# VH-VL binders against q9umr5: the designs that were tried, part 310

Target 1, 268 residues: q9umr5
Amino acid sequence: SYKPVIVVHGLFDSSYSFRHLLEYINETHPGTVVTVLDLFDGRESLRPLWEQVQGFREAVVPIMAKAPQGVHLICYSQGGLVCRALLSVMDDHNVDSFISLSSPQMGQYGDTDYLKWLFPTSMRSNLYRICYSPWGQEFSICNYWHDPHHDDLYLNASSFLALINGERDHPNATVWRKNFLRVGHLVLIGGPDDGVITPWQSSFFGFYDANETVLEMEEQLVYLRDSFGLKTLLARGAIVRCPMAGISHTAWHSNRTLYETCIEPWLS
Short names: E, the ipSAE of ESMFold2; O, the ipSAE of OpenDDE; V2, 0.75 times the mean of E and O plus 0.25 times the DockQ between their complexes.

## First folded at step 16 (VH-VL)

Design wd27 (framework fv_dargistotug; at its last look DockQ between E and O 0.83; V2 from the best seeds 0.00; counts 0 for: pae E 2.4 > 2)
Fold by OpenDDE, look of step 16:
Structure wd27 (fold): chain C 268 residues (1-268), chain A 122 residues (1-122), chain B 106 residues (1-106)
Amino acid sequence: as target 1 above (268 residues)
Amino acid sequence: QVQLVQSGSELKKPGASVKVSCKASGYTFTDYAMHWVRQAPGQGLEWMGWINTDTGNPTYAQGFTGRFVFSLDTSVSTAYLQISSLKAEDTAVYYCARNFKLEYPFYTFDYWGQGTLVTVSS
Amino acid sequence: DIQLTQSPSFLSASVGDRVTITCRASQGIRSWLAWYQQKPGKAPKLLIYDASTLQSGVPSRFSGSGSGTEFTLTISSLQPEDFATYYCQQLNSYPTFGGGTKVEIK
């Protein structure tokens, strides 16, 4: 039988968004138990990511316990960060494939529509003033805001991304790395036509330097220092990169070609 | 089982130095940060800081910078606290404590050393 | 720094009594609070974390509750071995302890 699949949604999302994905999985892998976790839906997805991590952990633990052979995670957009943190804090998870579906894994620094309506009076260049405050860190979006022009503020104020990246030292950095490395495969999916994840390379752990030049994963300090295990995962062939053009952010979970090319191979 | 065993009591004069050891066993030493907590006689608990047992990077609480140094000997799973230029006010029981709780926030302590009394008197 | 105020500082009780200790934070700390027990000449022992989660091996007569700025530790039925000093601790980036509550035998 196929391993269970657990799906974690993104910002302002719900289980309804994954109806096509469920159809695809059912068709290609009949009998697969797929659980789309309906936690922190809609506006609740703005809650601090650590709170979300706790909630999702409580939901996945019993699923994992019933699946001794392992499970697969499909985590979309913001959900990809939640899942990465989840795998970092779980010393007993049994995740075979962690599929990061268009997630801002190295953070967000974009002036997108969803940020504009949330912060209508704030420009991308000034959002650090809000996001790197204690008040700002109460919102999920700010938990992975990564301003390349204010790296010191990011490193010191980010209560989520900087920590799960191991960019700021903390008491659990070593054990988090150890736990994350329990994954069988890390499947990174994204593309240049996403329109939301900025830069889109963030889905592949690429990101801006101080001049807003996009550097690839292998050029990132988190990789070079192997702060949470990327270098180790790559070395053992556990990282899969699946870029695809022509897909907008809200279509990643509903594109059949994307599913067949980037998701399905890792659900066995 | 997890154990933290500290060095014995110390009696020092003002201006002297002391080095307290904390030997860990029963778990992978480098996986969990080690904290230091002070308790003056008849007083409460005061967090001094922590050390990354993997990298050796120390973090000191306010008021515990300068004269206080955290260090490691990972080969023997031991953490050290050194206090220099001892003062009478440094008289206290010093505890090492292992970090607990994997989720953020981090600062919960599940296992403690038995404590080391450092007495500073002229 | 976040200040924690425990009340009472001293509490006299008898075996079998229900005991409640309060810890108030100077600002909201969500559920980021732990409770420790310390006996004379011994190291503190973790009892409760995340305000209400019982540490493994701790008797069920111990319980924690509260969120935000007010927390309570409850011993449903005090046992002889429970006479000790209890400390609350907040788990923020710079942890601090309450002043302690000494539970003495009446």
Scores: ipSAE 0.892, ipTM 0.938, lowest interface PAE 0.5, mean pLDDT 95
Fold by ESMFold2, look of step 16:
Order: sequence, then structure tokens, then C-alpha cells
Structure wd27 (fold): chain C 268 residues (1-268), chain A 122 residues (1-122), chain B 106 residues (1-106)
Amino acid sequence: as target 1 above (268 residues)
Amino acid sequence: QVQLVQSGSELKKPGASVKVSCKASGYTFTDYAMHWVRQAPGQGLEWMGWINTDTGNPTYAQGFTGRFVFSLDTSVSTAYLQISSLKAEDTAVYYCARNFKLEYPFYTFDYWGQGTLVTVSS
Amino acid sequence: DIQLTQSPSFLSASVGDRVTITCRASQGIRSWLAWYQQKPGKAPKLLIYDASTLQSGVPSRFSGSGSGTEFTLTISSLQPEDFATYYCQQLNSYPTFGGGTKVEIK
């Protein structure tokens, strides 16, 4: 018998985007209960991420309660940040595999059509003026905007990413780390041809320095300081890195080879 | 079961120092930040800042970045507020308070100490 | 910093009256507001958080509402033990308290 799987979608997304992923799971792991959460879909995905975390938490509690042996999370794009926050704020989560599908775990520093729609006069180089304001932090995209050229503003203004990464100290830092470390495995998925996540290494906790040189996870201060448990988790053998080239951002949940290579082994 | 017990009231002269203690029980001390809140006689509540009980790093509110020092003794689950160079205007009840919520936003206080009256009088 | 303005500063009411207290924020704070009750000589007690969520053990005659910049605390039927000062507090970043509303029973 397989553990239940909970799926969390990304920005301007909804549960119907995951039909192919559901088919793959049903074929390889018949009888698995899969719940694709349909909260904060479409425009609602622009709501502040802490509001989304609260709503998703309320939805996952009964699922986890009915599965005392544990559950798996598959979380796509922005959804991977929601899921990581859930792991930190839930004293009672029983997540075995947290599968992060091309999520901007260290943030985003790239232009997207959604950003142009919201802020049509902005480019990535000047978007910090909007995102690092109280008004900008009302939008989910700005909650994980990470401008490597204005790191001081990021550290002071981010209401979400700087907190869940432990980049800014906060009253719950110790408990959040303790909760996150109860996960069984962290499965990181992404690749160079994603085309949206910028840098694509953000999906592996890599990110730009001030010169836009990508530093890998082990070179990041949050890893070195073990601020939310990455170093401890890696030392435990619980971090799985599964990069795959040739997959665009909208195709991660509909690529059979990606599923078989990076997802299937972790759906015990 | 959760309890915050503060040290007793203090009567001090201007220029002296005082150290208020706040002993926690019924929970893991280093898991929760400790906050300090001041209330002058007949006045409202004034947040002074917090201390990270795991690292010992304090954060002070504006106006409390000089003569006020937060510290810890984690071996006895105790937080301290030290006030140096006491002035008459420091006469107040000083409360410790525990952070409530795990979810953002953090700044709600579910358990409070009974308060410590510090009176500064010549 | 987000400033909170409470109104009124003082009020007198009879047992059984419906009492409302308002708190205005200098900028939008969604529903991130708490209410505390403080009786004379005692520490504050958390009544309501997230604008409308009643803390465990708080009587149901207390309720909160509002979002954005305007918030209210309501006591549906004032009791003698409700003589106290009430404070609002914003929950984001560095917290700030309102100036307080003293409720006196006639």
C-alpha cells in the first residue's frame, strides 16, 4: 500500500494542469490516493504567500491525520515555496518525500509574462523598487523576488522568502528548522532549459551572487549557517538532486521520463 | 502548564542599575522567542523588543537601543532585562511575554509574566 | 512603522450593553490585528488574533471584525468583569499597540 500523495500547484495554475502526472502515478503505483489541492488557483495564486500557506495547511491537516504512516508532497514552481513553508510551520506534519518540481527555492530574478502583466513598466533590474515595498509584498511573486544587486533591501523587505530561508532572524527560526528537519527526503528537480526560473539553479538552492555568478547550494550562507536545516539534511543523506535538461517550465508534470527518473522512486 | 515567573519589584535611585529576570517553565525555552513590554504608570503598552533564546541575539525597538540589555541563561530557562543608568522615566512595570504563533505574522503574545515594577526615585 | 489609533479613549457603559471599540491602522494590514484585555494590576490577556479569531478560553460575547485599516472589538453584553483597558496590536514586523480604550462599568 502506497502513501497518499498531495499535489500543490504554482502561479496562475490549478489542479487540472496535473492530469498527466496523475496518470503516471496511477499506472506505476496503483491504489495510491492522490489529492491535487485546488486552492488559490488562477488569479488567487497572487495572494500573499502566507495567506496561501494558511489555506493549504488547513487542507492538508485532515489528509495527514488519516495517513499516520506518512504522506508525500509534490509541489510545482511557486507551490514548492508554499510546501517548504508548510514543513516549517506544522509541528505535526508527517511528510516523507517532499518533491520540489522546478521551484524557485532561493528566489526569482527573471522577467516573466506574469510580471509584465502586473508591472508593465518594469524590468528585473528595477522591479526591486516595487517588490521591496509594502504594496509589492501583497503579491506572491514579490514574496520570493530576490534581487542579487539589492540584497540589503531584500533582507529588510521580504515578508516570506527571507524568513523561510532563515536569511532574516525571526522569533520562530529554531522551531521552523526543527519542523523542517522532520521530513524524510527532499527531492529537488529542475534543469537548465526551464526558461522561467532564473537562475534555474534556484530549484537546487543555488543563486546569483552580486556579479550574477551562480553559487551552488553548498556555497550559500543559508547552507553554511544551516539556518533552516539544509546542511543537516544533506549530511543525513536526505537530499536528492535530480536535474534534467530539455524540459520547459510548463512540462515538468507532463514528462514521462522525468517522472520515472526523478519522482517515481520516491513514492513509496 | 506554561508559566513565566518574574523577579520581584525593585526600588532604585537614579543612576543605578537593575536586572529583571523571567523564568520560563512548561515548554522548551529555546524554541520560542522572549519579548519585553514596558508599561509606565497610567500609560499604555510599549513593545521593547525580543531576544532569540537559541542564539542569544537581541532585537531592540526604537528608543531601547542604549541603556536596555536583553540576555539569557539557557541552563535555567531564564531571560533577563538589564537597565543601566536608571532615570525617573524608567519607572514602569516590565513584562516578559512569549511569542504565540508559528505562522507569520509572529508578534502575538499568549503567555505573559506577572510583571516587575521598577520604581526609580531619589 | 504602522501606527494604530483607538477610539474612544474612554467609555462608560452599563452591564448588558453592547460595546464597540475601534482601531485604525495608518496603512493596510490585512487582518493582522490582535486585541488584548488588561485588568488593573494584571498582565494583558490575548482575546482575539487575526482580527476575528477568538483565543481559547475567551467568552463568546467578545468578537472582532475588520480588515485593511479599520477594525472593531465588540462586547455583545457587557459584564462586570469586563471593566478593563483594551489594546489593539498590529501583528506584522515590529509590533505597535494602540493607545488603549478604558471601559468603565456604570
Scores: ipSAE 0.529, ipTM 0.789, lowest interface PAE 2.4, mean pLDDT 91
ESMFold2 (binder alone), look of step 16: mean pLDDT 92; pTM 0.932

Design wd28 (framework fv_dargistotug; at its last look DockQ between E and O 0.02; V2 from the best seeds 0.00; counts 0 for: pae E 17.5 > 2, placed apart)
Fold by OpenDDE, look of step 16:
Structure wd28 (fold): chain C 268 residues (1-268), chain A 122 residues (1-122), chain B 106 residues (1-106)
Amino acid sequence: as target 1 above (268 residues)
Amino acid sequence: QVQLVQSGSELKKPGASVKVSCKASGYTFTDYAMHWVRQAPGQGLEWMGWINTDTGNPTYAQGFTGRFVFSLDTSVSTAYLQISSLKAEDTAVYYCARNFQLEYPFYYFDYWGQGTLVTVSS
Amino acid sequence: DIQLTQSPSFLSASVGDRVTITCRASQGIRSYLAWYQQKPGKAPKLLIYDASTLQSGVPSRFSGSGSGTEFTLTISSLQPEDFATYYCQQLNSYPTFGGGTKVEIK
C-alpha cells in the first residue's frame, strides 16, 4: 500500500484548492489515504506561523502514529514554511518525502497583489518598518518577510524564518537541524512564472543579496554553514529540485504535468 | 538520568578570577544549549546567557558582557563559566541549566546543576 | 525588557490549603510562561511550562493558568514538601524571572 499523504495549504487557502491534486493522487496511486488539513484557512492563515505549526503538529501526530512506515508531506506556498518548521521541531516525525510546492523557503520580498491588498499603502521597500516590529510579527506574512536591504533587522526581528534557517542562533538550532535531517527527501518545486513568490528562486532557497541579485542555494550562508541541514541533505542526494515554467502560483496544485513530473515520483 | 554536576564553592578576593564547571551526563551534550543563571544571597534568579553546546557560540545577557565568559569542553560534556575581575556584587550562587527542547519560544530550563557559590570578599 | 511581578511576595499557609500565586507581566507574553519551585539550598525545579502544561513528574496538585499578562500557579492541596519559593519566568523574549513568592508554614 502507498504511504499516507498529508497536504498543508497556503495563505488564504483551503482544502478545496487541492481537489485536482487529490484526483491525480487517486488516479495514479489508488488507495492512498490523503489528508488535506483544514486548519487556519482563509484569513486565519494570517496567524503567527508558530501558532500554525502547533496546530498542524497536533493534526499530523495522530496520522503519523497510524503510519509507522512513514508519510509524505505536500506543502504549498506558505504551508511549505510551516512544514519545514514542523519537521524541525518534531524529533519523532516519519516523513519520507517533504514536497515543498512553490514555497518561499528563503523568504519573501515581493510587491505583488498578494501582498498589496493587505498593505495597500505600503511599498515593498518600506514594509520592514512594519514587519520587523513586534506587532508585525503577529502576522504570518511578516514571519518570512526577508528584506535584503535591512539584514540586521531581519536577523534580529524575524521570529520565524531567521530561526528555522538558523541564521540567528538559538537554543534549539542544533536539535532542529537534527530533526529536519530525518526527512528522506526534500523536493523543491517552483518556477519563474509563479508571479507571487519573489524571487521565485526562493522556492529553491535562492534569494537576493544586498544588490537584489539572486544567488542560488549553494551561495547562501545557510547552505555554506549548513545551519539547518541543506548542505548535508544535498550531499546525501536527498534534495530534488524540480523547476517548471509556465505555471502561475495558484496552479501548482492543479497542473497534471507538474504532478506527474515533480510530485508523483515521490509518493511511493 | 540527566544530571548536571557543578564544581564546588569558591572564595575569592576582589580582582581575582573564578572558573565554574558544569558537567553534564545522561544525554547528548551537544543537542541541548546550556544556560547560566545566578542568584545573589536572598535574591531572585537572574539569567546570564547561554552557550550553544554544538558550536560553542555564547550569548550574554545585558550586564554580563566583558567579565563573563562561557566556554565548553565537549570531550567531557562540560560547560564553564569564567568571571574575571571579581567584585563583591558578584557574590552569588551560579547555576547551569539545560534548555528544554520545545517549540518556539526556547528558554525553558528543565534540568539544573546544584549551583556553585562564589563569594567575593576582601 | 519584560518585567514580571509576583504576588504575594510571602504567604503563610497550612497543609491542605489551596494556594494561589499570581504573576503579572508588563506586556503580553502569550502563554510563554513557566513556573519554578526552589527549596533552600537547592536549584530551581521546573513545574509548569507554556503557562499550563505540567512538567513530567510534577504532582497533579500543581496547575497553571492564564495568558497575556495575568498568570496563576495553584496548589490545590498544599503538602509539607511544597513549602518553598516559587518563581515565574517569561520567555517571550530573553528570559526574566519574577521576584518570587515564598510559601511558608502557618
Scores: ipSAE 0.828, ipTM 0.906, lowest interface PAE 0.5, mean pLDDT 95
Fold by ESMFold2, look of step 16:
Structure wd28 (fold): chain C 268 residues (1-268), chain A 122 residues (1-122), chain B 106 residues (1-106)
Amino acid sequence: as target 1 above (268 residues)
Amino acid sequence: QVQLVQSGSELKKPGASVKVSCKASGYTFTDYAMHWVRQAPGQGLEWMGWINTDTGNPTYAQGFTGRFVFSLDTSVSTAYLQISSLKAEDTAVYYCARNFQLEYPFYYFDYWGQGTLVTVSS
Amino acid sequence: DIQLTQSPSFLSASVGDRVTITCRASQGIRSYLAWYQQKPGKAPKLLIYDASTLQSGVPSRFSGSGSGTEFTLTISSLQPEDFATYYCQQLNSYPTFGGGTKVEIK
């Protein structure tokens, strides 16, 4: 028998977007209980990420309680940041596989159609003025906006990403690291043709330095300092990296080859 | 053949110190963490903490953050447990145990030392 | 802290008996449970890891089962060398051990 699967959607998204993923799971792992959480749909996905984390936490508690053998998380795009925060704030989670499906885990520094819709006059080079303000931090995309040219503002103003990465001191940092480290596997999925996640290596905890040169996960300070447990997870063999080219941002959950290669092995 | 050989039994008076050694052979010492486990007479197993053998950084379980010190001599593939200000309640067998994971304790212990009995008596 | 409760604390059995001991966790630990055998004066010996996987060299009469909060160690036909104390250990967080189950000759 198969552990239950919980699916968390991304920005401007809803549970319907995962219909093909549900079909694949049913075909390869028949009898698996899959719950696609129907919270913060569409424009509600712009609510502050801590508000979303609290709402998703309330939804996953009863599912995890019914499944003491463990659950799996599949978390898409912005949803991967929600799920990583869940792993940190829940001292009672029983997640075996955390599958991060093209999620901006080290942040976002790219112009997107969603960003143009929300801030039509802004470019990535000046969004730090909006995002690193109290008003900007009320929008989810700003909660993980990471301008490599204004790192001091990021570190001081980020209400979400700098905290869950352990890049800024806070009273819960040790407990969050302990909780995160209880995950069985961290499965990182993404690719160079995503077109939205910028840099695409953010899905693998890579990110720009000040010259916009991408440093890989093992070169990041959060890894080197093991601030929330990445180095520890890698050392225990718990990190799986599954890059795949040729997949656009909206197609990760509807590509059968991607599912069979990167997702299916982790749903037992 | 992996082997962990501990130092011999110790009889100590309250207030003294003891240093238990655990010498490893048959593997690369710095590839595996070393854990310490206590077993009081007639009692179960109690995890005391661990030391990263590559960095030398110890982590102590709750209740073992004072009089107990983990250390290493990597040149002779040896881990040490030092207990200061010995009390009668420290009477126990102390085991070293190998763990694959250097950075965290979330793995089973595949090899154990034979144990060192420390007796603290007036 | 995740607490493990073993039952029974003691059992008396004859050679050839089927023996079952239980380990219950205070919260879900998936399959991250190990079983150890300890004979008097000796170090514990790993029998089973990941709830059900036998360590190399362990006789097939030993088996483990369970997931979540309830786990069992079964000895299908008890042998003279199996009289020992058995401990479970969870590895979902910082290690904790069960209180032990002493298996005695009847």
Scores: ipSAE 0.000, ipTM 0.424, lowest interface PAE 17.5, mean pLDDT 89
ESMFold2 (binder alone), look of step 16: mean pLDDT 92; pTM 0.931

Design wd3 (framework fv_dargistotug; at its last look DockQ between E and O 0.85; V2 from the best seeds 0.00; counts 0 for: pae E 2.4 > 2)
Fold by ESMFold2, look of step 16:
Structure wd3 (fold): chain C 268 residues (1-268), chain A 122 residues (1-122), chain B 106 residues (1-106)
Amino acid sequence: as target 1 above (268 residues)
Amino acid sequence: QVQLVQSGSELKKPGASVKVSCKASGYTFTDYAMHWVRQAPGQGLEWMGWINTDTGNPTYAQGFTGRFVFSLDTSVSTAYLQISSLKAEDTAVYYCARNFKLEYPFYTFDYWGQGTLVTVSS
Amino acid sequence: DIQLTQSPSFLSASVGDRVTITCRASQYIRSYLAWYQQKPGKAPKLLIYDASTLQSGVPSRFSGSGSGTEFTLTISSLQPEDFATYYCQQLNSYPTFGGGTKVEIK
């Protein structure tokens, strides 16, 4: 019947936030085993993303082992970066659909209430001084902070995003690409009214150039060089883009129309 | 099974060059980076850098950006370390080591070659 | 480069003794530190990574602890086969090794 679904939450979030998504899945795909991982909740979501990847990996291994036909991932916001790293570091993952739900896949360059809570005197233009320091890289937000005006600092200092995007070479780049490419489908979800992900096109692997002009996925160097497999995935028809207007950042997992349009078709 | 077999000991005069080989077997050579580590007699370990076995792009540690060259022959699953203008201080055992750990941080070396002693003396 | 300082450089101990080796980093490296054992004429062998995670096949008498800048390797009951030199290695950036600690059994 239906493949199990694993849900990975975002920043300052917990498993409870996904109860509506669980209801939608139960109604449309009765009998589906859905696990919302209860790790790194609330303030713990600020821990370094590599620490979160390790913890989530330990949780998904037994679920995948019990489902040899495959599983699906639904990964929200920051959780989409955790999930993409999982796909790269797991030699034996059996993920069919990776559903990236408004995730900052090319990074974040925006002032948010979360950033104001954490760094109350900083604006996006000067946050690179904090995030591209060793102390700053101890916070998950800084692991995917991408200042388009200090790209050289980003490429040198990022301990997470620059690595999983293949923007800085590293010893595992070839195996990470090979592992990522074993996914069946990459489903990209996001929209212009999100209000948090900046630019919102980061959810579709778009991002700012130095003039803050958004370049789409196909214009990004990581795509053109196929550094972690985006060009290969697109060429084989494995990338699904599902933009939707009118949805705020906290509403992606509680909007039925979004679920039916963008998520449900991929929960085979 | 994974195995790294290095070329035999070398005795060289100052100013000469040497090329150490490291032949890999039991795994897909281009999937795993190859590292080089030096150990002078009775001394500690010095990481020299790594080579991307898929692209051939080397990365050298700070003290090894000059006379040391990493290269590959992927057709025989072999990595090479070439040292030019040999000096007496280059006398050491040179190890190749496979990069294994898939998660950050990357630098766990699960399989090592047996080592190649290079002796530089007049 | 992140510098690692091991202490002591040498120690002598009897079989059954508890042995502690210290590694100090020149900057914060969280828990990104590994320990290797090297016997004479042999390549190094990985014992511990991420400060405290024991590599498969390594006896439980070996343990690691520490975070930030100070780390320890402990052998709870020294055995004759533990005669070796022990190296720490930092993983927070491109790897560097400590100077080594030679353990001699009395």
Scores: ipSAE 0.553, ipTM 0.792, lowest interface PAE 2.4, mean pLDDT 91
Fold by OpenDDE, look of step 16:
Structure wd3 (fold): chain C 268 residues (1-268), chain A 122 residues (1-122), chain B 106 residues (1-106)
Amino acid sequence: as target 1 above (268 residues)
Amino acid sequence: QVQLVQSGSELKKPGASVKVSCKASGYTFTDYAMHWVRQAPGQGLEWMGWINTDTGNPTYAQGFTGRFVFSLDTSVSTAYLQISSLKAEDTAVYYCARNFKLEYPFYTFDYWGQGTLVTVSS
Amino acid sequence: DIQLTQSPSFLSASVGDRVTITCRASQYIRSYLAWYQQKPGKAPKLLIYDASTLQSGVPSRFSGSGSGTEFTLTISSLQPEDFATYYCQQLNSYPTFGGGTKVEIK
C-alpha cells in the first residue's frame, strides 16, 4: 500500500484548494490515504508561524503514529515553511518525502497582492519597519520577511525564518538540524512565472544579496555552513529540484503536468 | 538518566580566577545547549548565558561579558564557566542547566547541576 | 529587559491549603512562562512550562494558568514537601526570573 500523504495549505488558503491534487493522487495512487489539514484557514493563516507549527504538529502526530512505514508531506506556499519548522522540532517524525510546493523557503521580499492587502500604505522597502518589530512578528508574513537591505534587523528580529535557517544561533539549532535530516527526500518545486514568491528562486533556497542579485542555494551562507542540513542533504542525493515555467502561484496544486513530473514520483 | 554534575565549592581572593565544570551524562551532550545561571546568597536566579555544545559558540547575557567565559570539552561531555578578576559581588552559587523543549520559545531548563558555590573574600 | 513581579514574596500556609502565587510581566509575553521550585541548598526544579503545561513527573496538584501579563501557579493541596521557593521565568526574550515566592509553614 502507499504511504499516507499529509497536505498543508498556504496563506489565505484552505483544504478546498487541493481538490484537484486529491483527485490526481487518487487516480494515480489508488488507496492512498490523503489528509488535508484544515487548520489556520483563511485569515487565521496570519497567525504566528510557531503557533501554526504547534497546531499542525498536534494534527500530524496521530497520523504518523498510525503509519510506522512513513508518510509524505506536501506543503504549499507558506505551508512549506511550517512543514520545515515542523520537521525541525520533531525528533521522531517519519517523513519520507517532504514536498515543498512553491514555498518561500528562503523568505519573501516582494510587493505582492497579499502584502498590499495587509499593508496598503507600505512599500516593500519600508516593510522592515513593521515586520521587524515585536508587533510585526505576530503575523506569519513577517515571520519570513527577508529584507536583503536590512540584514542585521532580519537576523536579530526574525523570530522564525532566521531561526529555522540557523542564521541566528539558538539553543536548539543542532537538534533541529538533526531532526530535519531525518527526511528521506526534500523535493523543491517552484518556477519563474509564480508571480507571488519573490524572488521565485526562494522556493529553491535562492535569494537576493545586498544588491538584489539572486544567488542560488549553493551560494547561500545557510548552505555553506550547512546550518540546517541543506549541504548534507544535497551530498547524499536527498534534494530534488523541480522547476517549472508557466505556472502561477495559485495553480501549483492543480496542474496535472506538474503533479506527474514533480510530485507523483515521490509518493511511493 | 540525565545528570549534570558540577565541580565543588571554591574559595577565592579578589582578583583571582575560578573555573567551574559541569559534566553531563545520560544524553547526547552536543544536542542540547547548556545554560549558566547564578544565584547570590539569599537572592533570586540570574541567567548568565548559554553555549552551543556542538559549535562551542557562547552567548553572554548583558552584564556577563568580559570576565565570564563559557567553554567545552566535548570529549568528556563537560561545560565550563571561567570567571576572571573575581570580585566580592561574584559570590554566588553557579548552576549549569540543560535547555529543554525543542519548540520555540527556548530557554526553559529541565535538568540542573547541583550548583557550585564560589565565595570571593579577602 | 522584561521584569517579572511575583506576589507575594512570602506566603505562610498549612498542609492541605490551596496556595496561589502570582507572576506579573512588565510587558506582553504570550504564554512564554515557566515555573520552578527550589528547596534550600538544591537546584531549581522545572514545574510548569508554556504557562500551563505540567512537566513530566510533577504532581498534578501543581497547575499553571494565565497569558499575556498575568500568570498564576496553584498548588491545590499543599504537601509537606512543597514548602520551598518558587520562581517564574519569562521566555519571550532572553530569560529573566521573578524575585521568588517563599512558601513557609504557618
Scores: ipSAE 0.888, ipTM 0.934, lowest interface PAE 0.5, mean pLDDT 95
ESMFold2 (binder alone), look of step 16: mean pLDDT 91; pTM 0.933

